VH-VL binders against Uncharacterized protein mtre-1 (mtre-1). Designs and how they scored, part 6

Target 1, 142 residues: Uncharacterized protein mtre-1 (mtre-1), of Caenorhabditis elegans (q09347)
Amino acid sequence: YHQYRELKCSTPTNSIRGGPDRAECHLVLKAEELETGRPVPTGLGCWQEDHDGEEREYCDIVCPKSHTVFISYIDQGHRACFNFITYQVEKRNDEHVLWRSGKCLNSTVNYRIGCKFDDPFETQFKSDNEIFAHLRARARRV

## First folded at step 13 (VH-VL; from i2 with heavy chain E100Y)

Design j4
Fold by ESMFold2, look of step 15:
Structure j4 (fold): chain C 142 residues (1-142), chain A 122 residues (1-122), chain B 111 residues (1-111)
Amino acid sequence: as target 1 above (142 residues)
Amino acid sequence: EVQLVQSGAEVKKPGESLKISCKGSGYSFTSHWIGWVRQMPGKGLEWMGIIYPGDSDTRYSPSFQGQVTISADKSISTAYLQWSSLKASDTAMYYCARLYWSGDYFSLFDYWGQGTLVTVSS
Amino acid sequence: QSVLTQPPSVSGAPGQRVTISCTGSSSNIGDFYDVHWYQQLPGTAPKLLIYGNSNRPSGVPDRFSGSKSGTSASLAITGLQSEDEADYYCQSYDKSLSGYVFGGGTKLTVL
């Protein structure tokens, strides 16, 4: 069973090489790869942590209990976001989060993400209300 | 206070072009998706498409793909709906609407513009 | 035909309870997608009435309520008042159409 996500991060001026302004991110939930998707409110489900002196922003991608998560494509004009260095998907128990750091925090970038599950996604959430509540509970103000 | 203010009514002839506008205020325009909705005379609401003004990512209902162009100018907090060649069947009320109530929920249209009546007649 | 089916009209006397149905399918309401409701008063733009199946935004009286079950949703209005005369639309998301969908609308008449 598959689910798809986009994580859309943009700065006020769509800067691609970093810059003075922090990008704001939102998730787009998709059941099929080629659909409009349901945008999540900007910032919901994202928070900041320091990792060994480096600031990171984490965003929950809503793929709980998935056995495989992959970034299928990264849409960025200039490479401010380097896999494993300034971004990556991290598994935390049964949850998956995407983090960004460095110049990637201040750059416009969009991620296309796929998640594979053993069971239908509907077994995790009975309604959009539950997804919203889940993301609200994880939200940390920037 | 969140407001969406649309441009005034239009009377056009078939084959003419048209661009109508929707100006957002009282919120972060670049952080919310904006949709366009058609209401034909005496009929219901039809979703046409949405745009994220932050990066101009634009997505269309299959029924309207290729029929209209949705765009935004974030420097003046304005979204647009445009036709290159109007048809009589484009006669309708057109609304812009914002997705999610102040960022508290998704997949809903929380604030609506007052509407722009477009009349296409020979 | 709209993907979400509503009765074209309903009516009730002042003080009565009316319900407006919104029937979908497994590709929308029958999946986990929420239902939202809008009120369109005569000559005005639609206004958000109920969101997330059953939540009321500030300023909407508690005599309006919503629910969702199976492949359908329902809007209930109790204590019916003359100012409730309007068109009511349900709205959801449809995975097969890959986008947002509205019901055909229901005209409420207060007798």
Scores: ipSAE 0.656, ipTM 0.885, lowest interface PAE 2.0, mean pLDDT 89
Fold by ESMFold2 at other seeds, fold request of step 14:
Structure j4 (fold): chain C 142 residues (1-142), chain A 122 residues (1-122), chain B 111 residues (1-111)
Amino acid sequence: as target 1 above (142 residues)
Amino acid sequence: EVQLVQSGAEVKKPGESLKISCKGSGYSFTSHWIGWVRQMPGKGLEWMGIIYPGDSDTRYSPSFQGQVTISADKSISTAYLQWSSLKASDTAMYYCARLYWSGDYFSLFDYWGQGTLVTVSS
Amino acid sequence: QSVLTQPPSVSGAPGQRVTISCTGSSSNIGDFYDVHWYQQLPGTAPKLLIYGNSNRPSGVPDRFSGSKSGTSASLAITGLQSEDEADYYCQSYDKSLSGYVFGGGTKLTVL
């Protein structure tokens, strides 16, 4: 069973290498790879944590109990977001989050993400409102 | 406080081009998707497409793909709907609408413009 | 024609209850996608009335309520008033059409 996500991060100035302003991110929920998708409000489901002295922003990608999560495409013009260095998909308590750090926090970047499940996604959320309520509970700051 | 103000009514002939506008104010224009909705005379609402002004990501309903162009100029907080060659069947009311709200509650189209009547005749 | 079917019209006397149905399929309402409702007063733009199946935005009276069950959704209006005379549209998301869909609309007449 598959679900797809986009995580869209942009700065006011469209800085793609890092800049003065923090990017704001929003998730786009997709059941099929090539669909319009349902955008989540900007900032919802994202929060900041200090990780060993490094600031990170985490965003819930809404793929709970997924056994495989992969980034199929990353759209950035100048590389400030490097896998395993300034961003990564991380499994946390049976949920999946994408974190960004360093100059990636201040960069325009879009991720296309796929998630594979053993069970239908509907077994975890019965409506879009449940997904949005889940993301509201995850937010630390917006 | 949140306002979507559309350009005025248009009377056109088949084959002419047209670009109508939707100016957003009272909110962060670049962090909200904007949609366009057609209402043909005496008919219901039809979703045409959406755009994210922050990066100009544009997505169309299959029925309107290739038939119109949706764009935005975030420096003046304005979204656009454009035809390269109008047809009589394009006669309709066109609304812009903000796709969702951040903060205290959420919806798919929470604020609407006043509409732009486009008439294409003869 | 829309994949979300609404009755073309409904009517009721002041003070009465009316309901407006919105019937879809397994690719929209029958899946887990939410239903939203809009009110369009004569000569005006649509306005959000109900979101997420049953939630009211601030400023919408509690005599408006929504529900969803199976492949259908329903808007109920109690204590009907003359200012409720309008067109009402349901809206959802359809995965096979890969986008947003509106119902055909229902004209409410207050007798």
Scores: ipSAE 0.592, ipTM 0.856, lowest interface PAE 2.2, mean pLDDT 87
Fold by ESMFold2 at other seeds, look of step 18:
Structure j4 (fold): chain C 142 residues (1-142), chain A 122 residues (1-122), chain B 111 residues (1-111)
Amino acid sequence: as target 1 above (142 residues)
Amino acid sequence: EVQLVQSGAEVKKPGESLKISCKGSGYSFTSHWIGWVRQMPGKGLEWMGIIYPGDSDTRYSPSFQGQVTISADKSISTAYLQWSSLKASDTAMYYCARLYWSGDYFSLFDYWGQGTLVTVSS
Amino acid sequence: QSVLTQPPSVSGAPGQRVTISCTGSSSNIGDFYDVHWYQQLPGTAPKLLIYGNSNRPSGVPDRFSGSKSGTSASLAITGLQSEDEADYYCQSYDKSLSGYVFGGGTKLTVL
């Protein structure tokens, strides 16, 4: 069973290599890889943590209990956003998050993410209301 | 005070080009998706496509892919709907609407423009 | 053809209750996607009436209510008033069509 996500992060100037302005991110929920998807409000489900003196912003990608999560595409990732260095998908308990750090925090970048499950996604969420409540509880409003 | 203000009515002939506009105010224009919706005379609402003005990501309903162009100029907080060659069947009311969440929900059109009537006749 | 089916018209007398159905499928309402409703008064743009199946934005009276069950949704209007005469549209997301879908609309006539 598959679900897909986009994490869309943009700055006011559409900078791809860092700059003065912090990017804001929003998730796009997809049942199929190439569909339009349902955008989640900007900033919802994202929060900041300090990691060894470095700021990171984490975003919940809404793939609970997924056995396989993969990034299928990243645009402009060779300029400021580098896998394992300034971004990565990380598992926390039964949840999956994507974190960004360094110059990637101030860069326009889009991720396309796939998630594979043993059971249909709707066994985890019965409505968009439940997805929204999950994201609201994860992060304080930024 | 969210407002979407559309350009005025248009009367055109088949084969002519047209670009109609939707100006957003009272909110962060670059942080919200804007959609276009067609309503043919005496008919219902049809979603045409959406755009994210922050990076110009555009997505079209399959029924409208290749039929129109959706664009935005974020410097003036304006989205556009364009035809390169109008057909009589393009006669309709066209609305822009903001794709946004309200309360605990998303995937809804919470604010609508007043509409732009496009009439295409010989 | 709309993937969400609404009756073309319904009618009721002032003070009565009417319901407007919105029938979809497993690719939209029958999945976890919420249903939203819009009211279009004569000669005006649509306006958000109900969101997330059953919630009312500020300014919408509580005589309007919505629900969702299975592959269908319903809008109920109690205490029908003459100003309720309008077209009503349901809306959801359809995963097979990769986009937002509206019902065909229902014209409510207050007798």
Scores: ipSAE 0.577, ipTM 0.861, lowest interface PAE 2.3, mean pLDDT 88
Fold by ESMFold2, look of step 18:
Structure j4 (fold): chain C 142 residues (1-142), chain A 122 residues (1-122), chain B 111 residues (1-111)
Amino acid sequence: as target 1 above (142 residues)
Amino acid sequence: EVQLVQSGAEVKKPGESLKISCKGSGYSFTSHWIGWVRQMPGKGLEWMGIIYPGDSDTRYSPSFQGQVTISADKSISTAYLQWSSLKASDTAMYYCARLYWSGDYFSLFDYWGQGTLVTVSS
Amino acid sequence: QSVLTQPPSVSGAPGQRVTISCTGSSSNIGDFYDVHWYQQLPGTAPKLLIYGNSNRPSGVPDRFSGSKSGTSASLAITGLQSEDEADYYCQSYDKSLSGYVFGGGTKLTVL
């Protein structure tokens, strides 16, 4: 069973290789690869942590209990976002998050992400409002 | 106070071009998707497409793909709907609408513009 | 014709209760997607009335209520007032059509 996500991060000027302004991100939820999708409000489900002196911004990509998460495409023009160095998809318990750091925090970048599950995604939530509640809990972190 | 203010009514002839506007205020324009909705005379609402002004990501309903162009100028907080060559069948009321209210739920249009009446005849 | 079916019209006298149905399929309402309702007063733009099946935005009276069951949703209006005369639209997301879908609309007449 597949689900698709887009994580869309943009700066005010759409700078594609680092700049003075922080990018803001939002998720787009897609059941099919080519659908319009259901955009998440900007900032919802994202939070910041200090990781050993390095600032990171984490965003929940809403792929709980998936056994495979893959980035099918990254659109950044210039490479301010490097896998495992300034971004990575990381598993936390049964959840998957994408973090960004360094100049990637100030860069316009779009991720296209696929998630594979053993069971239909809809078994994880009773309705869309449970997805909202899940994401809002993340947005309350400083 | 969130407001979406659309450009005034238009009377056009078939074959003419047209670009109508929707100016957002009272919120972060670049952080919200804006949709366009058509209402033909005496008919219901039809979703045409959405745009994210932050990066200009534009997505169309399949029935409107290739029929119109949706764009935005985030420097002036304005979204646009445009035709390169109008047809009489484009006569309708056109609304812009903002996606989401305070992040409570998905897939809803929480604030609407006043509408722009486009009349195409000759 | 829309994939979300509404009755073309309903009517009621002041003080009565009316309901407006919105019938879809497994690709929209019958999936786990939410249903939203919009009110369009004569000569005006649509306005959000009910979201997430049953929630009211600030300023919407509690006379308006929504519900969802199976592939159908319902808008109920109690204590009907002449100001309630309007067109009402349900709306959902449809994964097969890759986007947002509105019902055909229901004209409410207050007799």
Scores: ipSAE 0.581, ipTM 0.870, lowest interface PAE 2.3, mean pLDDT 88
Fold by ESMFold2, fold request of step 14:
Structure j4 (fold): chain C 142 residues (1-142), chain A 122 residues (1-122), chain B 111 residues (1-111)
Amino acid sequence: as target 1 above (142 residues)
Amino acid sequence: EVQLVQSGAEVKKPGESLKISCKGSGYSFTSHWIGWVRQMPGKGLEWMGIIYPGDSDTRYSPSFQGQVTISADKSISTAYLQWSSLKASDTAMYYCARLYWSGDYFSLFDYWGQGTLVTVSS
Amino acid sequence: QSVLTQPPSVSGAPGQRVTISCTGSSSNIGDFYDVHWYQQLPGTAPKLLIYGNSNRPSGVPDRFSGSKSGTSASLAITGLQSEDEADYYCQSYDKSLSGYVFGGGTKLTVL
């Protein structure tokens, strides 16, 4: 069983290699790899944490209880986002988040993400309303 | 207050080009997807496509892929719908609409422009 | 010709209850995608009426209600008033069509 995500991050001027402005990200939910998808409001489900003295921004990618999460493609032009250095997918219990740090925080970048499940995704969420509630609850965390 | 203000009615002949506009105000234009919806005379609503003005990512309904061009100029908070060669069957009302209610829910069209009537007759 | 089927018209007298159906399939309403409803008064743009199957935006009277069951959704209007005369559209997302879909629309006539 598969679900697909895009995490789209852009700066006001579309700077592709670390600039002065912070990128804002939004998730696009897809059941099929090639579809329009359902964009989530910008910023919803994203937050900041410090990690070893460096700021990271985490975004929930809405793949709970998936056994495999992979980034199939990154569209960023000039590379300011490096796997395992300035971004990665991280599992926290049954949740999966994508974090970015360093110059990647100030760069326009789009991630294509796949998630594999043992059960249909619909067993985790019964409606779009439940997905929205989940992301709103994440935004309430300080 | 969120507003989407569209350009005025158009009367055209088949084969002519046309570009109509939708100006957004009262919200962050570059951080919201905006869509175009066609309503043929006496008919229902048809989704045509969406664009994210922040990076110009544009996605079309299969029925409209290759039939129109959706674009945006974020410097003036304006989205566009464009035909290179109009057909009589393009006669319709065209609405722009913001894809989702950023504070409340998603996958819906929460604010709509007033519509632009396009008449194509020979 | 829409994948979401609505009756072309319904009618009712003032004060009556009317319902408008929206029938889809397993690729849209029958999946977990929610249904939204729009009211289009004559000569005006559509306006959001019901979202997330059953929620009302601020300013929408509680005599409007929505529900979803199986592959179908329903809009109910109680205490019908003459100003309710309009076209009503359901809307969802369809994963097979890879996009947003509207029902064919229902003309409500207040007798």
Scores: ipSAE 0.599, ipTM 0.870, lowest interface PAE 2.2, mean pLDDT 88

## First folded at step 16 (VH-VL; from i2 with light chain D31A)

Design p5
Fold by ESMFold2 at other seeds, look of step 16:
Structure p5 (fold): chain C 142 residues (1-142), chain A 122 residues (1-122), chain B 111 residues (1-111)
Amino acid sequence: as target 1 above (142 residues)
Amino acid sequence: EVQLVQSGAEVKKPGESLKISCKGSGYSFTSHWIGWVRQMPGKGLEWMGIIYPGDSDTRYSPSFQGQVTISADKSISTAYLQWSSLKASDTAMYYCARLEWSGDYFSLFDYWGQGTLVTVSS
Amino acid sequence: QSVLTQPPSVSGAPGQRVTISCTGSSSNIGAFYDVHWYQQLPGTAPKLLIYGNSNRPSGVPDRFSGSKSGTSASLAITGLQSEDEADYYCQSYDKSLSGYVFGGGTKLTVL
């Protein structure tokens, strides 16, 4: 069973190599890979943590109990975001999050993400309201 | 206060081009998707497409793909709907609408422009 | 063709209750996608009335209510008033069409 996500991050001036402004990110929910998708409000489900003196912004990608999560494509124009150095997908319990750090925090970058499940996604959320509440709970923790 | 202000009514002939506008204010224009919705005379609402002004990512309804161009100029907080060659069947009211912003929901249009009436006749 | 089917018109006397149906399919309402409702008063743009199946934005009277069951949704209006005379549209998302879909609209007449 598959679900797809986009995480779209942009700065006001579309800085691609870092800059003075933080990128704002929002998730786009897709059931099929080639789909318009449903954008979630900017910043919802994202929060900041300090990781050993390094600021990171984490965003929940809404792939609960997924057994496989992968970034299929990253569109950044310039490489301000480096896998495992300034961004990574991380599993926390049965949830998956994407974090960014360093110059990647201040850069325009878009991620295409795939999630594979053993059970249909609909067994975990019965309505959009539940998805929204899930993301809001994440934002509240920060 | 969130506002979407559209350009004025247009009277055109078949084959002419047209570009209508939607100016957003009272919110972060680049952080919200803007959609265009058609309402033909006496008919219902039809979703045409959406654009994310932050990066100009544009997505069209299959029914309108290739028939119109949706664009935005984020420096003046304005979205556009454009035809290269109008047809009489393009006669309709066109609304811009912001795709969700309340903090409690998504996948809906929370604020609407006043509409732009486009009349295409000989 | 509207993907979501609504009755073309409904009517009721002041103070009465009316319902407006919105019938979809397994690719939209029958999945987990929420239903939203818009009110279009005569000569005006649509305005959000109900979101997330049953929630009211601030300023919408509680005599407006919504529900969703199976492949259908319903808007109920109680205590009808003359100012409720408008067109009403349901809206959802359809995964087969990869996009947002509206109902055909329902004209409410207050007798």
Scores: ipSAE 0.638, ipTM 0.871, lowest interface PAE 2.0, mean pLDDT 88
Fold by ESMFold2, look of step 18:
Structure p5 (fold): chain C 142 residues (1-142), chain A 122 residues (1-122), chain B 111 residues (1-111)
Amino acid sequence: as target 1 above (142 residues)
Amino acid sequence: EVQLVQSGAEVKKPGESLKISCKGSGYSFTSHWIGWVRQMPGKGLEWMGIIYPGDSDTRYSPSFQGQVTISADKSISTAYLQWSSLKASDTAMYYCARLEWSGDYFSLFDYWGQGTLVTVSS
Amino acid sequence: QSVLTQPPSVSGAPGQRVTISCTGSSSNIGAFYDVHWYQQLPGTAPKLLIYGNSNRPSGVPDRFSGSKSGTSASLAITGLQSEDEADYYCQSYDKSLSGYVFGGGTKLTVL
């Protein structure tokens, strides 16, 4: 069973090397890899934490209880977002989040993410209401 | 007040180019997807495609892929629908609409432009 | 042919109840995606009428109601009034065919 996500992060000036402006991100929910997708409001489900003296921004990718999560694509225009250095997918209990740090926080970057489940995704959410409520439970008042 | 204001009606001949516009105001234009919907005379609504003006990510309905170009200029909060060579079958009303969440629900079009009538005839 | 099927027309007398069906499939309505309804008065743009299957935006009277069951949805209009004469469209999301999908529309005539 599988689901797909896009995490789309952009700055006002479309900076790809870092810059003065923090990128804002939104999630796009997809049941199949090539579909158009259902966008989530910008910023919903994202929050900041300090990690060993380095600021990180985490975004929930809505893949609860997934056994496998992978980034299948990251746009080739970025110059400040490096896997395992300034971004990565992290599992927290039954939840999966993507974090960014350093100059990646101030860079336009888009991720395509796949999630694989042992059970259908619909066993976690029965409607859009539940997905929205899940995302609102995250930091930064969402 | 969220508002989408479209350019005026067009009368064109087959083979001519055309670019119609949809100007958004009263909300963060770059943070919402905006879509285009066709309504042929006496017919129903057809989704054509959507664009995210923040980065110009553009996605088309399979029926319209390659038939039109959707674009945006975020500096003036305006989305566009464009034909390089109009056909008589392009005669229709064209609406822009904002893709949004309302309450805890998504994938709906909450605000619509007034429409742009495009007439293509010899 | 539209992905979501609506009757082409329905009619009713003032004060009556009418319903408009919207029939989809397991790739849209049956995949738990919400159904939204739009009212298009003659010569005007569509306007959001019902969202999330059964919710009314501000300003829409409670005589308009929506429901969803299985692969189908229904719009009900009670206390029918002359100003309700319009075209009504359902809309959902289809994960495989076209993304955002509309029904073919239903013309409501108030007799």
Scores: ipSAE 0.453, ipTM 0.830, lowest interface PAE 3.2, mean pLDDT 87

## First folded at step 18 (VH-VL)

Design q1 (from j4 with light chain D31A)
Fold by ESMFold2, look of step 19:
Structure q1 (fold): chain C 142 residues (1-142), chain A 122 residues (1-122), chain B 111 residues (1-111)
Amino acid sequence: as target 1 above (142 residues)
Amino acid sequence: EVQLVQSGAEVKKPGESLKISCKGSGYSFTSHWIGWVRQMPGKGLEWMGIIYPGDSDTRYSPSFQGQVTISADKSISTAYLQWSSLKASDTAMYYCARLYWSGDYFSLFDYWGQGTLVTVSS
Amino acid sequence: QSVLTQPPSVSGAPGQRVTISCTGSSSNIGAFYDVHWYQQLPGTAPKLLIYGNSNRPSGVPDRFSGSKSGTSASLAITGLQSEDEADYYCQSYDKSLSGYVFGGGTKLTVL
């Protein structure tokens, strides 16, 4: 069973190589890869942590208990976001998060993410309100 | 723990070259912008330019474009400000400062070096 | 002439309150960019005093406060002490210049 996510991060000026403004991200929930999807409020489910002296922003991508998570596409006209250097999808227990660091924090970038599950995703969340409540709990950790 | 340590004072003549340094420690040097700020004697602060040492992305204030060179050597956590030919009007205090690049406040300079006094006279 | 305008000097007696203004335009403070304040004690480097209009870093006394309204910002110092004698700079970002801008600085004299 597949679910898709788009994590859309943009700056006020749509800078693609870093700049003075932090990008704001929102998640888009998709049951099919090519659908428009259901947007999550900007910033919901994101928080900051320090990792070896470098700030990272983590966002929950809402793929709990998935056995496979992959980035199928990344849209950045000129690169400020490099896999394993300034971003990565990371597994934490049964949850998956995407982190960004460095100039990637201040860059317009869109991620398309696929998640594979053994069971239908709807067995974990019965409504979008349950998803948003889960994400609100994460945001308060900041 | 975050420190920016600049090279010592310089006394130079017009036409000479100069390269001053700013060594960062106590943080991820390659993941923060470093800026240079000039303070002419008895005057205020002027932003000169910024560099991201991780990839050497360098941006200059229009007033300083072509007047100085900003560079970094990430292997030794050091940023540089450089003149090919000094003028008497370059006499000033020069500060390096770290740009706060996270959160809603990334447009501020949160840690400053001690300054490098450059005196250019005949 | 700086992009952000500050009075060249202000003065006050010990224990009094002083304010320092920082006047910008629609391309900086009026474009909703935050204002930060720096203190430069005589013979020293600038130090961050107030960030994000009104936040104090650790170690800055609560007698220092900041505010922003419209295209202007203000730094207030209450309970003035002799060690507050310094130069104070406001700073923001200007979208038309695509660059960081400082005020001209204000010399605070404790009488």
Scores: ipSAE 0.005, ipTM 0.564, lowest interface PAE 12.5, mean pLDDT 85
Fold by ESMFold2 at other seeds, look of step 18:
Structure q1 (fold): chain C 142 residues (1-142), chain A 122 residues (1-122), chain B 111 residues (1-111)
Amino acid sequence: as target 1 above (142 residues)
Amino acid sequence: EVQLVQSGAEVKKPGESLKISCKGSGYSFTSHWIGWVRQMPGKGLEWMGIIYPGDSDTRYSPSFQGQVTISADKSISTAYLQWSSLKASDTAMYYCARLYWSGDYFSLFDYWGQGTLVTVSS
Amino acid sequence: QSVLTQPPSVSGAPGQRVTISCTGSSSNIGAFYDVHWYQQLPGTAPKLLIYGNSNRPSGVPDRFSGSKSGTSASLAITGLQSEDEADYYCQSYDKSLSGYVFGGGTKLTVL
């Protein structure tokens, strides 16, 4: 069973090599790889944490209990986002988040993400309202 | 207050080009998707496509792919719908609408422009 | 032809109840995507009336209600008033390549 996500991050000036402004990100929910997708409000499900002196922004990608999460494509004009260095998909219990740091925080970048599940996604969320509530719970943690 | 203000009515002939506009105010224009919806005379609403002005990511309904161009100029908070060569069948009311209700839900059109009537006739 | 099917027209007398159906498929309403309703008064832009199947935005009277079952949705209007005369559209999302989808619209006539 598959789900797809896009995480779209952009700066006001479309900076690709870092810059003065933090990128704002939003998730696009997709059940099929090629569909238009349902954009989530900008910033919803994203938050900041300090990780050993390194500032990171985490975004919930809404793939709970998935056994496989992969980034199929990264659209960035310059490599400011490096896997394991300035971004990574991280598992927290049964949930998956994508974090960014360093110059990646201030760069325009789009991620295409796939998630694989043992059970249909519809068994976890019965409506978009439940997905929304899940993402708002992330916003309240900090 | 969120507002979407569209350009005025147009009367054109077949084969002419046209670019109509939708100016957003009262919210962060670059952080919300904007859609275009067609309503032919006496007919219903048809989704044409959406654009994210923050990076100009544009997605079209299959029925409209290649038939129109959707664009945005984020420096003036304006989205556009454009035809390179109008047909009489393009006669319709065109609405812009903001894609989602960030307070309570998403995947719906929460604010609509007043509409732009486009008439294409010989 | 619209992806979501609505009756072209319905009518009712003042004070009565009417319902407007919205029929989809397993790729939209049947795939957990919710249904939203818009009211278009004569000569005006559409306005959000019902969202998430059954929720009313501020300012929408409680005589408007919505529901969803299986691959179909319904808008109910009770206590029908002359100002309810309008076109009504359902809208959902289709997980195929269609994207956002509207019903064909229903003209409500208050007799």
Scores: ipSAE 0.665, ipTM 0.876, lowest interface PAE 1.8, mean pLDDT 88

